VH-VL binders against Protein archease. Designs and how they scored, part 7

Target 1, 141 residues: Protein archease, of Thermoplasma acidophilum (q9hkc1)
Amino acid sequence: MDSDDNRTLSYEVVDHESDIGVIVYGKTYEELFSNAVYAMADLIVDVSRLKENRKMHEVITGKTPEDIMVNLLSRVLFYLDTYYILYYRITSKYSDGELDAYFYGSEIPEGIEYRNVIKAVTYSDLAVKPEEGYAKIIFDL
Key: E = the ipSAE of ESMFold2; O = the ipSAE of OpenDDE; V2 = 0.75 times the mean of E and O plus 0.25 times the DockQ between their complexes.

## First folded at step 4 (VH-VL)

Design p3a (from r10 with heavy chain N58Y F103Y, light chain S30D R91Y; framework fv_relatlimab; at its last look DockQ between E and O 0.10; V2 from the best seeds 0.00; counts 0 for: pae E 12.9 > 2, placed apart)
Fold by ESMFold2, look of step 4:
Structure p3a (fold): chain C 141 residues (1-141), chain A 122 residues (1-122), chain B 107 residues (1-107)
Amino acid sequence: as target 1 above (141 residues)
Amino acid sequence: QVQLQQWGAGLLKPSETLSLTCAVYGGSFSGYYWNWIRQPPGKGLEWIGEISHSGSTYSNPSLKSRVTLSLDTSKNQFSLKLRSVTAADTAVYYCAREDLTIYGVYTPFDYWGQGTLVTVSS
Amino acid sequence: EIVLTQSPATLSLSPGERATLSCRASQSIDSYLAWYQQKPGQAPRLLIYDASNRATGIPARFSGSGSGTDFTLTISSLEPEDFAVYYCQQYSNWPLTFGQGTNLEIK
């Protein structure tokens, strides 16, 4: 048994009224963005049931790290809604105003059960704080 | 370095079940997909199927009704069973690792077992 | 099912020459393509992944290129140990499939 992968927390779920949120951990912007993409995807489906068979590259822009987070996660939702591809892993380089990211994901397999239907990423309680080691994101269900 | 060692019976009669086991040494078992691939003598490679460390499986549709994949995480082992074999199933069978870790760089079949020739009599 | 077609089936060259091997996919696989080398009696060895990235320990004379449906493996100057069978393999979607192989033989 390898319990490290099953017991290592990459995010915590938080209740927020009729919506759902996450707290993700990381010491860099790149880590926080990566963990946020994974967390949102895992709230949608069990990511352990996905085969990584899709890849793309996009540059995500925004005036603040919080804007980039919303734009990043909204872009993942766009691909899910439009093409039925769920990107759940990124590698990236953050610089002021830009996140240069490679996305890795999966076409949604036939018969997979959805955990949640996420309609939007919100600015509610949004925080991206690598200096404090966390980010918090609230999703609209 | 990661090493895959495989074993199982190499001679079968028609209608028997092929059963092979692969053990993983020198690396993590979790976070990967564990694969079986076969190669008939003098022919190319055919993917049989894969199993994740969580037990999710995907198999080649041409074989899916006959294939069972399993794992034993306590022993770092994974296994192939192929039911109702015929002479057409005669091949060298390989186990292989596929790196699909959530946070890693995607690399297919980076480590392979030594291969097991399975012969099904006519 | 995604079919990979390799060409040529056999390539006869001498040490020191440049080898170019082709792999074509029946539909787009983006860059999810790997190349393997296989010598008699051995398991395949990963050479290239993601169409163009060399695997650990692979000499610089091996390079890959392409995306979408058209991919190549190039060996810039053949060494005696490079004469083997080469396979491409896609991992864009299930089932995972291999090309039929190119036999690179000494002239």
Scores: ipSAE 0.005, ipTM 0.537, lowest interface PAE 12.9, mean pLDDT 86
Fold by OpenDDE, look of step 4:
Structure p3a (fold): chain C 141 residues (1-141), chain A 122 residues (1-122), chain B 107 residues (1-107)
Amino acid sequence: as target 1 above (141 residues)
Amino acid sequence: QVQLQQWGAGLLKPSETLSLTCAVYGGSFSGYYWNWIRQPPGKGLEWIGEISHSGSTYSNPSLKSRVTLSLDTSKNQFSLKLRSVTAADTAVYYCAREDLTIYGVYTPFDYWGQGTLVTVSS
Amino acid sequence: EIVLTQSPATLSLSPGERATLSCRASQSIDSYLAWYQQKPGQAPRLLIYDASNRATGIPARFSGSGSGTDFTLTISSLEPEDFAVYYCQQYSNWPLTFGQGTNLEIK
């Protein structure tokens, strides 16, 4: 990651029937998870307009990296839906089926336009493949 | 108690690079964002930029092209470099802590350095 | 950027009086507004954050109110040490910005 600007990440948007997906890139699980969180959040709102002023810590568990990805992103959606806080950056450590993560984000200020309303994270075409350098996630709109 | 102490050269010529360092005592970098703010003599405050404990940075667009922020966790220090200074960069420069606690409680600049006057003069 | 406009520019009062300082944002910043006190030759000191939360160690005579675009700092009964410059600051959006300050001086 660029030491001068770690708040911008590149991702690809994928159309999937009536849904939307992203392809994120990374060489480690942590990178993929982090980039996925950013990508999903950026699909929801322009995260570049947000100031990080909320932080929380959770351990995300799953049987597979794909499970962890779904659980991680679902948790982000949970906080958005429940507390109106969008977490769009994480730092994490992945080991033994657990992702120990710090979440950073912000409440969405009044006047910020929503780009998409994501209802759920799906397992459709879900892939988390650091060995190949990418992850693919489809979201239910 | 947390204490920020800063230092750096206070007199520069135009086109030189401002370099300031802030040391943190009585605390750690984790959980915080570390900021630089400046105040021209007799004027208000201008936010320069921040760097997180993980090295993520964001700078004021007005200064972004000239600003470099860095973190030295081994010394509990963070630094500001401002390139190509002019008289307009004459100000008291402050380092400050921004607190993001684990449970989502946010506190803005709760601890400040003592300030460093930097004068740019030919 | 979000512009914070403070009023009045200068406020002249006597000890014991009530001080009311205003800060207006160019757009809604919810409650992401802080107040600072700055005395000559010193760094700013955080007084209020999230519009109405008093920072640690801040006397009860200081209070903040408001949301959206209009915010107020109130000092219920001025002490001699309260005469200083006060700044508001938003942390809702990039870049972080400050108001131009209100100078609270002794009458």
Scores: ipSAE 0.070, ipTM 0.731, lowest interface PAE 3.8, mean pLDDT 92
ESMFold2 (binder alone), look of step 4: mean pLDDT 91; pTM 0.933

Design p3b (from r10 with heavy chain T57Y F103R, light chain S30Y R91E N93K; framework fv_relatlimab; at its last look DockQ between E and O 0.70; V2 from the best seeds 0.00; counts 0 for: pae E 8.3 > 2)
Fold by OpenDDE, look of step 4:
Structure p3b (fold): chain C 141 residues (1-141), chain A 122 residues (1-122), chain B 107 residues (1-107)
Amino acid sequence: as target 1 above (141 residues)
Amino acid sequence: QVQLQQWGAGLLKPSETLSLTCAVYGGSFSGYYWNWIRQPPGKGLEWIGEISHSGSYNSNPSLKSRVTLSLDTSKNQFSLKLRSVTAADTAVYYCAREDLTIRGVYTPFDYWGQGTLVTVSS
Amino acid sequence: EIVLTQSPATLSLSPGERATLSCRASQSIYSYLAWYQQKPGQAPRLLIYDASNRATGIPARFSGSGSGTDFTLTISSLEPEDFAVYYCQQESKWPLTFGQGTNLEIK
């Protein structure tokens, strides 16, 4: 584990019509982004059953923190769909509309059941509010 | 063309703190992991630790309690501190870059510093 | 930690001969295996990454294969400059680890 991140990650699941969402908590953008990545991944599979064996770096850009959130989580989905690698942990720096992020995750081993199949990250009721200590993300199932 | 150049004290006494710095030329910190690796004389390679541009780092559990890695992005440098050295810490220390810029694939240690011999002797 | 075991410890060959070096992991590391060449007084040089990808500038005579736990570095026809110590290294799990090395020496 990263020496700078020993936080216990928690999130709340929210129902939204036929979709699913999460509320994550954090005091900084980085915390919210990190927790969102974890939460989404954990909605997909029980991440506690995964062992980190892949790492990746990308700079996620967006005009707003909400844009960055969508782009970030969408990118995680992209890697899952394309490479069958689920990234569920990130460390990052946020500045000037850019999230310099390092991703950690693993392939999903055979035998691990999917909890949800997330098709997309949506802007529905999307909120990224470190000043209020939370972010809300709705996913399309 | 990326080049790593490292420096630091090469002779230490037991219990002192090893301090090495690696400077990166011709490249950016972002997109890479910056690593320290050591090699005792006549022996193999041991990974010490890695640090990302974000400042977060991991280190070998065998050395974790004594290792601190840091970045100075303003100088394009990263550093290693190893506390409470003993003769067992005598080695050539290398800094190295790990390339993460290729999506889905990462290149491990593609660029290395020239190495710094650190001898711990009373 | 993942233990990488290289074999043989020493390989004595002549220029022009084929060299086959093995690296075995204590557990599956998928394809996250790299090979390095090290000459005396020099830092290691990356040869192969992701088990089979040749690093930039590495001659075609170097090739890597394998997945899971068993990996091989092959030098199709040895050149005089190829005699050195070769290390495998895994990127699958922290801590990163190296094999103990194979010394490729001239017969």
Scores: ipSAE 0.512, ipTM 0.849, lowest interface PAE 1.1, mean pLDDT 93
Fold by ESMFold2, look of step 4:
Structure p3b (fold): chain C 141 residues (1-141), chain A 122 residues (1-122), chain B 107 residues (1-107)
Amino acid sequence: as target 1 above (141 residues)
Amino acid sequence: QVQLQQWGAGLLKPSETLSLTCAVYGGSFSGYYWNWIRQPPGKGLEWIGEISHSGSYNSNPSLKSRVTLSLDTSKNQFSLKLRSVTAADTAVYYCAREDLTIRGVYTPFDYWGQGTLVTVSS
Amino acid sequence: EIVLTQSPATLSLSPGERATLSCRASQSIYSYLAWYQQKPGQAPRLLIYDASNRATGIPARFSGSGSGTDFTLTISSLEPEDFAVYYCQQESKWPLTFGQGTNLEIK
C-alpha cells in the first residue's frame, strides 16, 4: 500500500446558531475520524495550500466514540495553538476505547490566511454513527 | 534497548524480486514509521519508503512502481519487496526506525539495522 | 524533490582541529534537517536532528545550526573516531532525501 489518500471532499458545512459545524461521511469509525480531522482543518485554512511536512503518532482514548472524536479534534487544535502545526490527515486503527493514530500535517506557513479561528470542539449535537454513515460535529468559534 | 535485525537473500539475477525482512526487538512497534534505505557501493543514501503499523505506506516515486512494503505486527516485523531488479539495484539495504513520538516536530532515523548487501548480477 | 548539496566533498583535517560541514537545500526545509555519521562497514549513526538537537549519547563537540536552506555541522575539536563520512537528511517533504556526503579524512 502506497499512501492513504483521503483528500476527497467528504463533508458538508452546517450552520448552528453563531457557531459552525460539519457533517462528514464514512462507513467505519476510522473513516469518520479521518474525514472529521480533514474537515476541521479545512475550515481553519485552505488545506490545498499546505504541503504535508509534519507527522506524529498518538493514541487517543475515550469512553465513547464521541469522546474520542472530541479528544482527537481537540488534540489537533492543541498542536495548532502550541506549535503552529496543523494536522489535517490521519491513518488509524479504532478499538473500543482507543484510536491509535498517525497524524500528517503542515507547519503553518507565514502569511497564510485563516478561514476561521476555532476555539473548541463541542459536544453540541455531537454524533459518530458509522452504521448510519455519518458524523456531526459543532465547533465553537 | 531497541534493536533492528534484518535478513534476506543477498544474490539475485536480473528480473528477480528482492525480498528483505526486518525484526524489531526491545521496543514498541507502534508510534513509529519503519523505513528502508539503500546505499549503492561507494555512493550515498537513497530513501526507499516507509510503513506504519496500520499497513499504510509511502515510497520514493522513482521506485514506486516496483516497491511493496508490508508488515506483520504479531511478529514485530516489516518487509521490502523490490520487483524486476537490475544491476542498478545492487546496494546495501538498511531498515531504520523513524521516531514519530517527538510531538511531530522532528522525525529522525534513530535506529538502523545492520545492513544487507544485495548484489544483482550483470 | 528537495536536493541537498553538501560541501566540501572532502575535508582533510588533523585531530584537535575544528570541522565545519555545510548542507544547502534547494528550497526551504525550515529546521527539518538531520545529520548522520557513517564509518566503513557500519550503518549511519544519528548525530543531530531538527537542525540543532543532539541525539542521545552524542558528545558535546558535535553541534548543528541553520534554518531555511543553509545548515552547518560543527565538530569543535576532532577526535580520531570522528573521521568518517557525514550525511545531511531532510524530512520536510517526501521523498525523504540525503545529501551526497562529506568525507572527513585525516590529513
Scores: ipSAE 0.013, ipTM 0.633, lowest interface PAE 8.3, mean pLDDT 87
Fold by ESMFold2-Fast, scan of step 8:
Structure p3b (fold): chain C 141 residues (1-141), chain A 122 residues (1-122), chain B 107 residues (1-107)
Amino acid sequence: as target 1 above (141 residues)
Amino acid sequence: QVQLQQWGAGLLKPSETLSLTCAVYGGSFSGYYWNWIRQPPGKGLEWIGEISHSGSYNSNPSLKSRVTLSLDTSKNQFSLKLRSVTAADTAVYYCAREDLTIRGVYTPFDYWGQGTLVTVSS
Amino acid sequence: EIVLTQSPATLSLSPGERATLSCRASQSIYSYLAWYQQKPGQAPRLLIYDASNRATGIPARFSGSGSGTDFTLTISSLEPEDFAVYYCQQESKWPLTFGQGTNLEIK
């Protein structure tokens, strides 16, 4: 029960012509949010080539777990698009309406290959269901 | 040259609040993380927490319920408050700078304050 | 939290000898390890960061190596001023943690 930093990535990709979807697995809200951040980052670049050299803390708010998921992933995209910093790991505590999150990531190295250019997180078919062990998110390319 | 200078109360009674301040001279406050680390007599170092120029902070879970970090950007100062002290909080307390931009890598504590001995006794 | 274990706890050597200090992490920390020197009554001094990079002003006799879980600080030929306590520190995961220290003392 102590924190394990051995990450075995748990997500599946569902392609669509103008969209890309992901299914992430986890048994808690915190696991699903953490795995969604990693999955989105890994869809953008090869995260294994990044070295953590940036960190921050932020409280993500929303009326539903789905709202929190959209707001969380949108904040990650904001930092990437604005500052060229990709946060790909979080630790967090969830309570109704709030996700208290610590973000870890890196500056995007010059010359790194982008796998996908994600423009936005969508509400299309969005699900956050820890009781069923999964979340599903669709992104606009 | 960058210099960190710290001050605060050195003698406390159990249940009181420890308050320490660190001032940064000769360098920019922005672009760095500012940390507190402590060392009980005859023991090793323990990280307390960090704060960024933007005010985001993170602290050691073992101390999180008692720790508050703050900054005053107009004076290039950052501060630690530790509530409900006990004899176990007796230590030398250090402030330290962390530069995340050196060679694009995670650079830990490159400049340290002189230390402040805090003694908690009846 | 990540636990760092330093060995030996005390190392007794003479000036001119080679010192080798070890630090082991309870899980992989990649290259996110730093080494510090501390003399009595002083704040720690950064020696090595990112496992193998010497900090500004640190003499060439100090070198760091390792990755993953096993790390080493080497002092190729001890000078009198090198007798001090040495700490390793990880930055891979929060909370940031330090080893318990190795006391390098004169024989």
Scores: ipSAE 0.007, ipTM 0.539, lowest interface PAE 8.7, mean pLDDT 85
ESMFold2 (binder alone), look of step 4: mean pLDDT 90; pTM 0.929

## First folded at step 6 (VH-VL; framework fv_relatlimab)

Design a1 (from p3b with heavy chain Y57T R103W, light chain K93N; at its last look DockQ between E and O 0.65; V2 from the best seeds 0.00; counts 0 for: pae E 8.7 > 2)
Fold by ESMFold2, look of step 6:
Structure a1 (fold): chain C 141 residues (1-141), chain A 122 residues (1-122), chain B 107 residues (1-107)
Amino acid sequence: as target 1 above (141 residues)
Amino acid sequence: QVQLQQWGAGLLKPSETLSLTCAVYGGSFSGYYWNWIRQPPGKGLEWIGEISHSGSTNSNPSLKSRVTLSLDTSKNQFSLKLRSVTAADTAVYYCAREDLTIWGVYTPFDYWGQGTLVTVSS
Amino acid sequence: EIVLTQSPATLSLSPGERATLSCRASQSIYSYLAWYQQKPGQAPRLLIYDASNRATGIPARFSGSGSGTDFTLTISSLEPEDFAVYYCQQESNWPLTFGQGTNLEIK
């Protein structure tokens, strides 16, 4: 039993022109950040096909929760593009100005089919609102 | 200077529960995975499992049904319980730090406890 | 489970000689391999991580190379303190696994 088998899908796909986005749900910043990482990864590949065999720790900084969200998701894309590792699960602690996060993921298996090729995380319609129970993120394809 | 100090009972009878604790001194508890590894006398090393300061765990599937990993963040301690031991569980048990702060592509075991010999009588 | 096979099982050499230790993985582990040295009565000591990076405080005579399934630890000129057992360890997938060891003994 790995941690992917226990995950509940907590996001909704939204269209934005020729790009794609997600709405994720959660009552805390930590939940919203975690669900956003999972949602973006699942848009890239079928996460249920992955084995959690890579881990790391980083502190993600930003002036606002929205900045942290962009920086967080952009960091996941960086590791995918540079090292071919897709991090799809985090555990974290949010303090104002920073997210202290442990990342869990997988090397991309040989021959896996990509669902989407995400070029960037955008600020378009970006919202991180735990008091309203959701976050919204738009990706550039 | 980081130091890992471990303790627990070294002599057990079959069916008892092995219980070991490791304390971390001179360093941060966060940012690392905390591991248990064992080595039967004259044999190689076997990974038992790991726990992060946030409580996330993974363990060797061969031992998972008998292993409980736990932590006490207020004391910078983490513990191993191995249920229903047999003579095959006789080994030196090590705690070790897995360093996650060296970029997210590799995680060496950089600090080790000095080991605890656990003998299970036949 | 990823099996690491080390060769030779025993390597007998004299101080000043070059040692070459091999580790072969049952499947690709990319560069996710570490090497450890262990002396009797001591915990393992990290030598090399990510196949080729020397850990802090490890002498320059130790070097690692390889990727995929075939990895090598080289000790360029053996010192008396280098005679020990050496283990490779993969961190590509759970469970984390070690090779069975190479005993580097003094001739």
Scores: ipSAE 0.012, ipTM 0.638, lowest interface PAE 8.7, mean pLDDT 88
Fold by OpenDDE, look of step 6:
Structure a1 (fold): chain C 141 residues (1-141), chain A 122 residues (1-122), chain B 107 residues (1-107)
Amino acid sequence: as target 1 above (141 residues)
Amino acid sequence: QVQLQQWGAGLLKPSETLSLTCAVYGGSFSGYYWNWIRQPPGKGLEWIGEISHSGSTNSNPSLKSRVTLSLDTSKNQFSLKLRSVTAADTAVYYCAREDLTIWGVYTPFDYWGQGTLVTVSS
Amino acid sequence: EIVLTQSPATLSLSPGERATLSCRASQSIYSYLAWYQQKPGQAPRLLIYDASNRATGIPARFSGSGSGTDFTLTISSLEPEDFAVYYCQQESNWPLTFGQGTNLEIK
């Protein structure tokens, strides 16, 4: 995958009480994790207005794919809150409870409006099901 | 200690394909981007492209149509191919490592190969 | 692409003197600037990254400063081995680009 890839990923927004969620689609764990990162980032800001200029590598671990999803997305939020960098694209390999991931993103320019302020990733109705072709994640606003 | 060693043909004719390989010793591919940079004689530096362990690539738009980057993880090697070379491609070519392993902070090119002079001449 | 302009083109100084090298970006690159040293027949050596972080093994006499578009590499007291060509390089936008270099020569 090239950083110049203009591929547009699709997701569905789900209302959950006072919170917000997404349903992303994919046939593999890697696709679901990638699409989830994109979807969450796009909930925060219009990702199409960002220019990819930052990259990072990290291994995300968890006992279950759901744990990995929460840890992955929480890590993205951590980098946003701590370093003001929004990672919205990843490439990864998943095996044995570990996600070896490369992250791609950028700073958020001052002229870009925040769509949502996401406080945390939750386990509410959390599902990661490549065999069914989808993942569902609920976020605290 | 991490070391990069590179090799490939140093003399080419126009229209041929440049092929260089860089081997990594004392380290892992994972967590890094692997880059190629060139320097024409007596001139500055030009970034060619990068490849990650996962296989993702970026390359300079000025060379993108002619550049192919690849990995051989079994040998701890990564390679550069530059097609349809001309005299303008004469340069010392370097492989270099970019460190991405420190909590979102990455170090640019911290380790370099020894360089390979590639001369394109008819 | 982002253009990095270094100045001066050549700097002539003596050992023990202070060297100040400049790098200007055509647009803001935040702090994503690195400095390299290159000696004849050798690959570049990383000196500074993120504008002000000294790379491992780099002497304290080397320091970097700046943000946005204007950056400076300072060598507080020149050693004989410091005479070389110095390049700045930006990590803010694709493609990665280098300055044209400053040649630091012995007076």
Scores: ipSAE 0.281, ipTM 0.775, lowest interface PAE 2.0, mean pLDDT 92
ESMFold2 (binder alone), look of step 6: mean pLDDT 91; pTM 0.936

